# Designs tried in a protein design chat: VH-VL binders against Eukaryotic translation initiation factor 3 subunit M (eif3m). Part 5

Target 1, 160 residues: Eukaryotic translation initiation factor 3 subunit M (eif3m), of Schizosaccharomyces pombe (q09722r188to347)
Amino acid sequence: DDEQSFAFLLEAVKMDNSTADEAVRELVQRAVNSPKYFFFDDIVTLPPVQQLEQSTLQLLGILSGGMTDDYVSWVAENHAHCQHQKFDEDAIARKMKLLTIASLATQAPNNTLSYGDVAKSLKIDENEVELWIIDVIRAGLVEGRMSQLTKTLSIHRSSY

## First folded at step 3 (VH-VL; framework fv_axatilimab)

Design f04 (from a1d with heavy chain D58K)
Fold by ESMFold2-Fast, scan of step 3:
Parts: C-alpha cells; sequence; structure tokens
Structure f04 (fold): chain C 160 residues (1-160), chain A 119 residues (1-119), chain B 107 residues (1-107)
C-alpha cells in the first residue's frame, strides 16, 4: 500500500548515503504531502536530505518544530519552489495545523489545552476546534479527552 | 481605513546609511497573514521590491541588496523601519511601504517619500 | 530572478477604447501575478491579484487573464481617470519582480 511503499523508500534512503537525488526528492515530496506522515525529525537529519536546497530545508525545519504561522510566511515566499517540487500547499497547511495542536499539547500546563488557545493559534473559530482535535487524535499525535463543559482537551500523551 | 505613510530624510550623502519609517493605521502587524514590504522607484523607472516583514517577525530581502538591508517592526507603535547602508547616487528613488496580505500582493500603499543621494 | 516583460511600453488611446496590456514572465509563474495602476506623482494601486481576481472597489471594466508565462490586463472601455502607468508583478519566486510598466496616454 502507499504507507508500506513510503516506509520502504525511507529505509532505502536511511541505509544508503549515496541514494539517487530522485529517490531523496521523492521521499521528501511524499512525506511533505502525506496526510499521515508527521515525524520529520526522521527525515531532516538524513545526510542525503541535508544536501537539498535551502528552501526545502527551511520547510522541513518548519515541519520539524515550527508553528502554522511559520508555514504561512514561508509559503508566501516559496510558491515556485512548492510547484517545482510538487509540494501540495494545502496539504502542508492542514498538516501544520495538526502539528501545531500537537506542539501546544506537549507544552500544555497541567496537561490541559483550552479550545480558546487552539483557536487563537490556528486562527480559526472556536466552534471548529473540536473537529481539529478529533483529527489530531485520529492522526495519533495526541491522546486525550475533550470536555464540552470546560471547553478543554485533557492530554494523556502527545507526540512531538 | 487602511493608511500607510513613509518618513525619513529627503537628502542622503554617498556612503551614508538611510533609515526610513513606515507608520500605518487600520490594521495590526499582529494579525496572521499580514506583512509590510518596501518597494522603491527611481525617477522614470520601474518598481523594485526591497524587503518584507511579516506578523511573526519573518524577514525577506531582495538578494541583490541582501548585505545592505535591514527591516524591523514595532508592532505596538504600528511602525516598520527599513535601513539601507552605503547609499549611492543610483539609490535615488521614491521609497514606498505597502501592506502585504496572504497571496503576496501589495493591497495598500503609502504615498512614497523621495530620497535623493548626492553630495 | 524572474524577468517580467510588459508590452507595449506605452500606448495612446481615447476614452471608450478597449485597451490590452501584456505581461510575459521568463518562466511559468502559476498565476501568482498582480496588476497595479500608478498615476503621476501617486503611489501604485492594486487592481488585480492572482492573475484574474478583481480587487474590491476596482471598476469592473478592469479584468485580468492568462496563465503560465503570458498574462493580460484589459480595460474594456477606457475612462479619463484610467490614463496612468500600469505594472505587473510576480509573487511566484523571490525576489518579487515588476514589469517595466505600460504608460497609457491620451491621444
Amino acid sequence: as target 1 above (160 residues)
Amino acid sequence: EVTLKESGPALVKPTQTLTLTCTFSGFSLSTRGVGVGWIRQPPGKALEWLANIYWNDKKYYNPSLKNRLTISKDTSKNQVVLTMTNMDPVDTATYYCARIYYGSYFDYWGQGTMVTVSS
Amino acid sequence: DIQMTQSPSSLSASVGDRVTITCLASQSISSYLAWYQQKPGKAPKLLIYAASSLQSGVPSRFSGSGSGTDYTLTISSLQPEDFATYYCQQSYSTPRTFGGGTKVEIK
């Protein structure tokens, strides 16, 4: 399947520092565009990946620890790069929102994240927050419980 | 109503540093997706982009001028400042600041300030 | 850098005329193109963004079209206030670059 194919490509690049440029670029493109791949620390540190151009490395840095705001400003200056590399700008924007929630969850005081904090960070209406929380839990980035009464997410585990 | 206004010296001597201030109203640089850029226009010539600064303090510079330009902001004062070092007569131009919205277009512009570089 | 070439550099027209200005990019810019109007002694004003989207408050006689490397600005029926210089600008790749301008002059 697509997940298995991606996993094999990632292992191939990990095991061979002389992996062809095309395979390295395909790995990055697939990871960046995938709605299921979030672990960019596994990719950004690979020696063949570190040989890619600065714009790609900046994007991977954003995916590895940035917030959605970092992506919005980066993409405004890098539409050409996205088109050339076949990066899906909308897919990345969505992924950045999920990663931002995961980042907020890992840093949340008392393991509690308010809907208001999520809405502010993502620049969305508070009434949309629950759908984004469902998606971040479904993606396996956060485990927790939502409370409509307190409008909070109680975090049990977060991946960042 | 969105307004921007440039201020700074009208005359700069060769080798000096130019400092220009853009003061704006009707929007905030704390708003996501908003930035301010600087564009110049030598007399009778085309527009040339210089630098952008965004709400999250990300900065971008024209590579041909990269070592001469510094852009900064003071969000609480609604100001963006551009500094350009080692001025030369060819830098004589009208300098504009303009608001950037998502999509990288300049939707509102200041009136411009003319800067002449001569001895 | 992406070079933007405007054609013509100037044109003479009468009120009521249909005016077309062309902008050619040295490589595909995927519709990341804006058009600006500049009157003598004034700042530029945004007319069109994303190649074909009309900025709020801009008269409907202005329209943009094109894709890839070739873009056009059309003024369907020129008015007295439209005599100005028009610039295209790409935001596809850094640095942002402008065309050389097209001056629309009265006949």
Scores: ipSAE 0.325, ipTM 0.756, lowest interface PAE 4.0, mean pLDDT 90

Design f05 (from a1d with heavy chain N56S)
Fold by ESMFold2-Fast, scan of step 3:
Structure f05 (fold): chain C 160 residues (1-160), chain A 119 residues (1-119), chain B 107 residues (1-107)
Amino acid sequence: as target 1 above (160 residues)
Amino acid sequence: EVTLKESGPALVKPTQTLTLTCTFSGFSLSTRGVGVGWIRQPPGKALEWLANIYWSDDKYYNPSLKNRLTISKDTSKNQVVLTMTNMDPVDTATYYCARIYYGSYFDYWGQGTMVTVSS
Amino acid sequence: DIQMTQSPSSLSASVGDRVTITCLASQSISSYLAWYQQKPGKAPKLLIYAASSLQSGVPSRFSGSGSGTDYTLTISSLQPEDFATYYCQQSYSTPRTFGGGTKVEIK
């Protein structure tokens, strides 16, 4: 099971601050590339992870609280780094869009998020918004109800 | 309408510090994903990238010039400032500032300001 | 640093000609390449980004192609306003680097 293998690796790194660099980089690569891993707080603060180069630490910071625009500007300066570290730029871009919707949901006035605000933040056409909302709900990051009539998402719970 | 304009001294003596200001309108560096870069062009030669600054205050420098360059922003004034120390005649060039918008490319450029370094 | 080599350094052409300019990167840049046009005394203007995407407002006679290390800018039917110097630029790796330029002159 890939999820169990990842959880085991994460626990091993947590238990041993002298963990080999190769294992630490594998942990970060798997977390960054995973379509299922969204909560980077438990990785960012690990002492072996903090020893990695600045570019990787910046990416982890973006994944821990940033928006998709933060990633767009970071990746513009780090394409070569992504390829050397085997970070999947498209997988990260997708993950950042989901995290951006989750972030907008947690900050939404009256627990209501408009399709227009989502489209603006993600730099996408408004007619693509519903598919992204479905994916963020499926990922477990947001619970809510969509209204096609009012073009809004009513937020019940958000985990960001 | 997006506009950028460079300002600074036209003449600099060897060993002095150059300070250039880029003043812009039609966008803000408080907007996520936006940046401003500096590029120079010696007379009759190719373009050379110097430095970028982003809305986040992240800074990137050409490694060959990194110890001489400082880039900063004043978001409230819509200004980006480039400082270059220990000027030499080979630094004579037209200096441009340009906007970086999402796609990693310089989409709008200032008119350029000519800086001559001589005694 | 990634070196960008443009060829030719200059060319002479007539209105209506098909013009091809080549840009070679010293290593693969994964299509993170832009093309700029610069007229005498003016700032550069973005023509093409991401190797093949035409910037809004740029005439359709301009096109870009290529991948890996080899990239091409094509002007399908040269117009009088196209006589200028053209530069390629990579954004794959820091520092961002430009080609030496290709001057397109009237024949």
Scores: ipSAE 0.369, ipTM 0.782, lowest interface PAE 3.5, mean pLDDT 90

Design f06 (from a1d with heavy chain N56D)
Fold by ESMFold2-Fast, scan of step 3:
Structure f06 (fold): chain C 160 residues (1-160), chain A 119 residues (1-119), chain B 107 residues (1-107)
Amino acid sequence: as target 1 above (160 residues)
Amino acid sequence: EVTLKESGPALVKPTQTLTLTCTFSGFSLSTRGVGVGWIRQPPGKALEWLANIYWDDDKYYNPSLKNRLTISKDTSKNQVVLTMTNMDPVDTATYYCARIYYGSYFDYWGQGTMVTVSS
Amino acid sequence: DIQMTQSPSSLSASVGDRVTITCLASQSISSYLAWYQQKPGKAPKLLIYAASSLQSGVPSRFSGSGSGTDYTLTISSLQPEDFATYYCQQSYSTPRTFGGGTKVEIK
């Protein structure tokens, strides 16, 4: 039901450029808060979305190609905006970590990403890396094989 | 069990201000995505939406009545208050409060309170 | 504002009849449409949300369909407790707007 209603809302915003401020904001809020939606290029380029305030457009830009550090900096200045727009700061932080891993995987030399590189980029302990890799694979953003012995992720496919 | 109940004066004179209180139980306005709205219905006529307030104090008003309406909440008391200024006989209606979830639909309604505006 | 045109304004039906009520939006509302039932002297009750999703506790004889600008509420086999006024409502854009209502009366 929720997934179907989101798809219909996205279609309406794509096809109807009339004054639909509340619907546009609901589309952005649902996409930003969703643990399942990762492809913000599809949303940020929509003309009604581009009419939103700069703070929201900055967030969508970060979700479209930024790293977790970009989000940390943005949210420090935008806590009130998140509250007013009903953005879930923790959900976004989690999503940014998954997107950062996907980005690193896409750029990884020899299709190999070390646990150390992931830990450094996410600013977490190396012992937490495996759980984040499992989540990024479950999200469908990366396909690969983990090796506890070498502490590496061998990448077969990455979506970014 | 979700319940809502409206309270306020049954009679208001023209030019006076109406204040209505919605008291609810079974949910909290501290829950993300939850809100409460006000809807009215003149005798024998259709429903008309007035205002919504959400968990984060975000407010929406019917533009045709925007200069007359104020909505507020007291999350600790489980109450939402609607104030409407400069009452006129055409504002005679049953006033309802209702729960709204994630900006979409009014899933639970109060019983309504009849407000008559006359001299 | 999005205008919601509901038809018919009233209809007469017998128990066991199939009843169809239509709601037309002045612009696409992307299935952000709800249907409410209101019995005389009582508050409205949510029947259907997101155009086709049945609210918990509502009998399966009620169904909703439609997309874009055209939506329909169907009661497959009318029961005595179904004689009421039905309203559609869009939640796509502010202000939220309701249809004029359809009164379902006994023949």
Scores: ipSAE 0.006, ipTM 0.486, lowest interface PAE 16.6, mean pLDDT 87

Design f09 (from a1d with heavy chain T31Y)
Fold by ESMFold2-Fast, scan of step 3:
Structure f09 (fold): chain C 160 residues (1-160), chain A 119 residues (1-119), chain B 107 residues (1-107)
Amino acid sequence: as target 1 above (160 residues)
Amino acid sequence: EVTLKESGPALVKPTQTLTLTCTFSGFSLSYRGVGVGWIRQPPGKALEWLANIYWNDDKYYNPSLKNRLTISKDTSKNQVVLTMTNMDPVDTATYYCARIYYGSYFDYWGQGTMVTVSS
Amino acid sequence: DIQMTQSPSSLSASVGDRVTITCLASQSISSYLAWYQQKPGKAPKLLIYAASSLQSGVPSRFSGSGSGTDYTLTISSLQPEDFATYYCQQSYSTPRTFGGGTKVEIK
């Protein structure tokens, strides 16, 4: 069970501030690469994680509250670091787009987010927006209703 | 239209500090994902990357020159400044600033400014 | 640091010729490679990024290919304005490094 294995690793790192570097790096790598893990506040605040190199801490900060543009700038300087740490750049880019939509949804005035605003923030074509909204809903980060007629997402809940 | 232009002294004595300013238009360094870098080229030689600065004030330096380089920005003035200490005749080069936009590559370059270091 | 080796260092060609320039990285750079053109006394100009993507406004006779450690810039039919020095550059790892340049001269 991959989910149980991850939970055990997370608890091990939480319980021991002297956790071996290898275990801490495995925790971070698994969280970063997982298409289903979005709770980076749980990871970045751990004392053993805070002892990792600056590049990894910057990435975790971006995953904890940044937007797609923050990742674009970071990865431009960190391709080799991603390779060394076995971070999947495409998986992270996808995750950042989902997190960016969730952030936009949380801040949306009148709980309404336009396709145009999503497209602008993600630097994608408006025609791609609906597929990304479907993915963010499937991920449990946003609950809402899409309208193709008005090209809007009506947000019922955003946080996960 | 994106433009960048370097300015600074044409002549520097050995051991002095060089300060170069890049002034740009057509984009803002307050815009997420954008950066500006400095590259130099000694006469008849290859290009050498020096430093990058990004919209969020993240800074990256060539490790071989890190002890001598400082890069900073003034977003309100559309300027990026590079300072290089302890100049030596081997630092004689044309210095360029260039934009980084949504990628790892220098898409627009300034015209370059020639800096000669002589005793 | 990643070493970028260009070959040849110079070549002589005539208008209409097909020109091929090679860039070899000392380790895999995962296609994080750009090609720049520099004319005498001028700043470099971006031609190709991400190994094979043509920069807006660059003529279609320029193309890039390659992966891993081996990359190639091709000019399918050399024009008078193409006589210049060409540089490859990796952005995979800090520091960013450039090749030594390839000077394309009139035969």
Scores: ipSAE 0.228, ipTM 0.731, lowest interface PAE 5.0, mean pLDDT 90

Design f10 (from a1d with heavy chain N52H)
Fold by ESMFold2-Fast, scan of step 3:
Structure f10 (fold): chain C 160 residues (1-160), chain A 119 residues (1-119), chain B 107 residues (1-107)
Amino acid sequence: as target 1 above (160 residues)
Amino acid sequence: EVTLKESGPALVKPTQTLTLTCTFSGFSLSTRGVGVGWIRQPPGKALEWLAHIYWNDDKYYNPSLKNRLTISKDTSKNQVVLTMTNMDPVDTATYYCARIYYGSYFDYWGQGTMVTVSS
Amino acid sequence: DIQMTQSPSSLSASVGDRVTITCLASQSISSYLAWYQQKPGKAPKLLIYAASSLQSGVPSRFSGSGSGTDYTLTISSLQPEDFATYYCQQSYSTPRTFGGGTKVEIK
């Protein structure tokens, strides 16, 4: 029910450029906090969304093309804004790690991404990489095969 | 061991531009989450934050200084530079550079450099 | 801007005394607060971050507490080397702002 209500809200904002401020903010809050929503290009360009304050627009820009480092610097300056808007800083940080892996996969030479490169980009231990890769595949952002032997992800498709 | 040291002129005339350099060691501005900022303190007064710059070149400025400030970094030289235009006697202060970690606190400070603005 | 008000502006205390310094924010800062110690002629030194986390190397007699708008720095059993001015600083919102300082004189 929650997924359906989000889809309805997104369509309502898409259809009506005069959508009430509170509905637009609800859409953005739910999108940034959701562990299941990753495609911010269809939100950031909406005219009612573009009327929001610069802090929110900066966050949406990071979510639609940035890396985890961009988020770390943004959130350090926007704790007040996150609390006021009810943005879940930890949920967004997790989402940025997944989006960073998807971005690395899209740019990977020979469609191959090493565990070492993932660990370095996310600043995590290499033994944690497989769990993050499972999550990014489960999220539908990347399709591929992991090899524990070579410590690589062979990429068949990426959606970022 | 983390160290920072400020350098620049001790005397500045009104309307001139102040340029201060922070040279540091024991850390790199290529490290994620790390930044360097500038804080000043007029004689006998409280601390006032001026600006800081992060590893990814993101810059933040005190809005009360009306675009008088520019902060930049040279990661290869371990330096951060602050310029402040149109100096006034009220800008007389000790200027500190300090490492800012994950945007919340200044964990290591330079010794400070006194800048006097007078004709 | 978030205004940080420290009280008292100054105090005199004897070695061994418990000293309490208060910092009041003009709005809630959700524990994004640090405390600094500044000795005469020296740069500030970080004592406490995130309202209550003690910086490495800082003596355990220093402690921080508080939430919302009200924060406190406590020095249990004041020592001669604690003669200094203490500043609070919020990092909840830009610009970062400091309190006016509290001067602690050992007498």
Scores: ipSAE 0.212, ipTM 0.706, lowest interface PAE 4.5, mean pLDDT 89

Design f11 (from a1d with heavy chain N52L)
Fold by ESMFold2-Fast, scan of step 3:
Structure f11 (fold): chain C 160 residues (1-160), chain A 119 residues (1-119), chain B 107 residues (1-107)
Amino acid sequence: as target 1 above (160 residues)
Amino acid sequence: EVTLKESGPALVKPTQTLTLTCTFSGFSLSTRGVGVGWIRQPPGKALEWLALIYWNDDKYYNPSLKNRLTISKDTSKNQVVLTMTNMDPVDTATYYCARIYYGSYFDYWGQGTMVTVSS
Amino acid sequence: DIQMTQSPSSLSASVGDRVTITCLASQSISSYLAWYQQKPGKAPKLLIYAASSLQSGVPSRFSGSGSGTDYTLTISSLQPEDFATYYCQQSYSTPRTFGGGTKVEIK
């Protein structure tokens, strides 16, 4: 029901550039808070969405092409905005880590991503990297094979 | 030891552009969570925040002045530069640069540089 | 913009006095508040961050308290070097805003 209602809301906003601000805000809130929604390119370019506050547009830009560090600096300046818009800061932080891994995978030389590069980009200990890679694979953002011996992820497909 | 120091012209004519440089030592703008901001204080008045730049090159401006302000950094030189266009006598103030810590507060400040705007 | 109202704008006090300065925010700022001390001709110095955390090197006679919209800076026993202007500042919402300042001068 929730996934169906989100899909209907998204189509309504896509079809009608005069969609009420309340519906547009609900779409954005649900997308940024969802642990299942990762593809913000279609949302950020919608004309009704482009009329929202600059802070919201900055967040959508980060979600559609940025890295974890971009979110860290943005949220430090936007705690009030997150509270007013009912954006879940922790849910977004988790989503940004997954998107950062997907972005690194897409850009990885020879389709190989080291645990060290992931740890550096996410600002986490290297021993936590495998759990984040498992999550990004489960989310469908990356297909690949981990090697504990070489501490690398061999990438077969990435969506970002 | 963390130090910051402002430099720039002491006198600016109305309509001209002001350029101020903050040179710092004891920290790096490549460190996550660290930034440098600019604050001004007209003689006998309160402090007013102008702009800041973070380690990742994210920039934030006071909305009332955003069309006049540009902030940039040169991490290799330990410098942050603020440019303010179309100066007016009301912009006469002491301009400070200061280190921001994790987006919350300014923990170290430069000594300030007095900028007078007059014909 | 969040308005920060400081009171009083000035006060006269003697060495040894307990001094209290108040800062009111126009909306809740969730303890994203700092206090600064500024002496004549000098740059501000950070005293308190996160409403109640004492900055390293700052004497323990300085303390901060408060939550929501109401914040207080207290100097438990005023010393000669404490005669200065004090400012509060919120970082909850952009733009960052400062109070109008409280001048603590000798009686």
Scores: ipSAE 0.097, ipTM 0.686, lowest interface PAE 5.2, mean pLDDT 89

Design f12 (from a1d with heavy chain Y60R)
Fold by ESMFold2-Fast, scan of step 3:
Structure f12 (fold): chain C 160 residues (1-160), chain A 119 residues (1-119), chain B 107 residues (1-107)
Amino acid sequence: as target 1 above (160 residues)
Amino acid sequence: EVTLKESGPALVKPTQTLTLTCTFSGFSLSTRGVGVGWIRQPPGKALEWLANIYWNDDKRYNPSLKNRLTISKDTSKNQVVLTMTNMDPVDTATYYCARIYYGSYFDYWGQGTMVTVSS
Amino acid sequence: DIQMTQSPSSLSASVGDRVTITCLASQSISSYLAWYQQKPGKAPKLLIYAASSLQSGVPSRFSGSGSGTDYTLTISSLQPEDFATYYCQQSYSTPRTFGGGTKVEIK
């Protein structure tokens, strides 16, 4: 039910450029906090969304093309804004790690991504990488095969 | 070794524009998550944050001074420049540049440069 | 803006003493607090970040604690090189703001 109500809200904002700020903020809050929503290009380009304050627009830009380090720098200057907007900082940090893996996978030479490169980009131990790869695959952002022997992910498909 | 050094005029007249340059080594502003900030300290007084710039050219200014401040970077030269317009005697202070650690704290500081605003 | 209030503004202590400095934020800053040491004529030096994390190369006699609005810097056994002014700083919200400083003087 929650997925249906979100989809309805998104369509309402898409259809009406004069949508009330409260509804627009609810859309952004729900998208940002949702562990299952990753397609921020669909949101950031909406005219009512573009009228929101600069801090929120910066966050949406990071979610639509940035990496974990972009979020780390942004959140350090915006903790109060996150609290005021009811943005879940930990949920966003998790989402950024998944999006970073998807971005690395999209750019990977020979469609191969090393656990070492993932660990470096996410600022985590290499022994934690497999769990993050499982989560990014479960999220539908990447399709591939893991090899514990070679410590690599062979990418078949990567997307937003 | 991370080092930063401020350079600029020691004396500025009221109403003039101050331009300070921070030159650094041991890190790059092309590195994700890294930034450089400017902080000042009037003689015998507390520290006051002025502005930050980050690897992605994101800029943050102290709202009380925002209309007077401009921060920019030249990543290839390892330099960050701060410009402050309409200088006043109350702006007399030691000006520091410092590296920002993952957008949070100032982990390495320059030695500071004293700027006196006087006729 | 978040106001940072340090107490005391100055204190006198002897080598070997335990020194405690307090920093109060005008609103919760969720442990986004750093402590800096500044010696006369020198730039500040980062001691502690995230309220309680010791910066590399800083002696273990320095420790930070606290949460919400109330934070403390402790020097467990004051050494001669520790006579300096100490500043807290919040990184929770822009503008970043510093406390007024606490001068630790020789007794």
Scores: ipSAE 0.006, ipTM 0.540, lowest interface PAE 12.2, mean pLDDT 88

Design f13 (from a1d with heavy chain R32K)
Fold by ESMFold2-Fast, scan of step 3:
Structure f13 (fold): chain C 160 residues (1-160), chain A 119 residues (1-119), chain B 107 residues (1-107)
Amino acid sequence: as target 1 above (160 residues)
Amino acid sequence: EVTLKESGPALVKPTQTLTLTCTFSGFSLSTKGVGVGWIRQPPGKALEWLANIYWNDDKYYNPSLKNRLTISKDTSKNQVVLTMTNMDPVDTATYYCARIYYGSYFDYWGQGTMVTVSS
Amino acid sequence: DIQMTQSPSSLSASVGDRVTITCLASQSISSYLAWYQQKPGKAPKLLIYAASSLQSGVPSRFSGSGSGTDYTLTISSLQPEDFATYYCQQSYSTPRTFGGGTKVEIK
């Protein structure tokens, strides 16, 4: 299973028992590209990871607490780096949109998030918002109820 | 309406340091995803990118000039400053600042300021 | 550094002509290419980004196409205000680099 293989690699790097620089880079590449890995705090602070290039550390910082706009700016300067490191720009962009919705949900006043606020933050049309909310709920990052009538998401739990 | 305007000395002596200021309106460098870059153009020659700075203070420099360039911002004043050390006659050019907004392109440009390096 | 080669360096055209300018990158830039228009004594103006996306406010007679290493800017029916120098620019790899420019002159 690719997920179990990733878990073993992460544990090896955590124990500071990496057999090669390539193992650390593989860990980061797989985490960054994975559609299922959302919480980067357990990777960013690892001593072997902190020895990587500044551009990679900036990306991990964005994944640990940034928003979609942070990624858009970073990737504009790092297309070649992404290709060299085999970072999937589209996979990361999608992940950042999900993390941005989770962050907005966590901060939402009265546990209510408007479609307009989501659309503005993600730089998408309001008509696309419901699909992104469905995806963030399916990813387990947010639990809530959508209302097309009021164009809002009522938040029951968020895991930013 | 987005506007940018460059300011600085029109004449610089060889070996001196050049300081250019970009003052802008219609956007803020406190806005995520926004940046400002510097580009120059010697008379009759092509455009050459120098440096970018982003809302989060991330800085990027042309590697060929990195040891001579410093870019900084003052978000409260809507200003970006570029310094370039050890000026040479070959650095004579029109210097532009431009906005970077959600991408790898410059969507709005200042009018440019001509800098002549001569004794 | 990625080298951007534009052709032709200059061309003469009449109002109503179809003008095509080409830009060749020394390596694949994955459509991270912009086109700028510069009139004498003025700053460049963004026309096209991401190889084929028309910037807001730019007339529809301008279009961009291409992929990999080969890109083109087309003006379908040249207008008097289109006489200018055109530059391509890649943003795939640092440093950002510009083509040498193509001067479109009145015939």
Scores: ipSAE 0.007, ipTM 0.602, lowest interface PAE 8.9, mean pLDDT 88

Design f14 (from a1d with heavy chain D58R)
Fold by ESMFold2-Fast, scan of step 3:
Structure f14 (fold): chain C 160 residues (1-160), chain A 119 residues (1-119), chain B 107 residues (1-107)
Amino acid sequence: as target 1 above (160 residues)
Amino acid sequence: EVTLKESGPALVKPTQTLTLTCTFSGFSLSTRGVGVGWIRQPPGKALEWLANIYWNDRKYYNPSLKNRLTISKDTSKNQVVLTMTNMDPVDTATYYCARIYYGSYFDYWGQGTMVTVSS
Amino acid sequence: DIQMTQSPSSLSASVGDRVTITCLASQSISSYLAWYQQKPGKAPKLLIYAASSLQSGVPSRFSGSGSGTDYTLTISSLQPEDFATYYCQQSYSTPRTFGGGTKVEIK
C-alpha cells in the first residue's frame, strides 16, 4: 500500500501530470525518509525536483553519491530545513551509513572490506560494524560474506 | 594535538580590507565532515559568528556581513583564510578560528588575534 | 535569525555553590545548543554540546539540560577555576548565534 502509493507519486511526477509543489515535496520527503529507497538519481534529475531549494538539492546530491561525513557537515547547517521539510534526520543518517558501506564495498581493494575501515568511515565502534553490514546486505546494497574470524566482508556484488 | 592559530595585521585603517589566516595542525580539511569557522568578539561584548568552510568547500556566511566576507581554504597548507572588506572602527574585535567536527560544534579554538580599526 | 537570550547577565557566587544559568531561544532549536566557557583574555572552550553531552576532558560538575526553547547550564559545586563568562550557542539554523554571556564572578 505505501510502496505502491510512492510508486504512483513518482510516476506522476515523472510524467509531469502533477505540477503541484506539494506533490514534488511529498515525493522527496518520502524518498529521503524511506528505509527502503536508496537510488536517488531517478529523483534528482526530475525537472520539478531541480526547482527546489538549494539545501534540498545538496541533500539529494549527498544521497546520490556522498559519504556519511558529507551528510554530517550538511546537516550541521540545515537542521531547520530538515524540520520544515519534515526530513527525518535519524532516518537519513542511517541511510547514509548504509550507502557509505556500499560505496566502500564498491571501492574495496581485492573485493575485501575490513571492519576497521568501516568503523573509521562511520565513526562507530568496531563491535557495531557487523550489525551495519547485516543491514546493508539485507537492504540489497551489498552481496557478500562476512567472516567474524578475520573481521572482513568479502564482496560478491555491490550497488552504489 | 589539535591546534589552530590566527595571524594577520593588528591595525587596519577604515575602508581597508582585512585578511586573516588560520593555520592548524592535528587534523586535515581533506577529512570528510570537518570544517573551520571564524568568530569575532568586540572588547567586552558577546561572540559573533562570521563564516564556516567545510572539507567539501561548502561555505556559509553570516547574512549581516555576507557582502563583506570571503572564506577560502588551502588544504595542502592546512590554512583557512578570511577576507573582510571595508573595515570600520565597529569591526574592532578579537578574531578567532575554530574547528568544526562531528556534532556541528566548535570543539577547538585558536588563541585569537586582536584587530584594531582606527584612522 | 534565532535570538539567544541568556540570563542572568552576571551573578556572584562562592566556591562550593551550585550555579545555574539559562538560555532562551526565540524559536525551538531541537537541542542543537552548545555551552562555552571563556576565561579573561582566553579563547572560549567547549563544555557541552547537543544541550546535554559533556565534552571530553570537562569536569563532571558541569551539566546541561533543556529542550525546545529553554536550556540550562549547571555547575554543581563551583571551583576557583570556574569563575569565567559562559556563552550558549545554537547550531540549529544559520547564522549560528550566541547568547549575550553570563559572567560568574566572586561574591
Scores: ipSAE 0.031, ipTM 0.632, lowest interface PAE 7.4, mean pLDDT 89

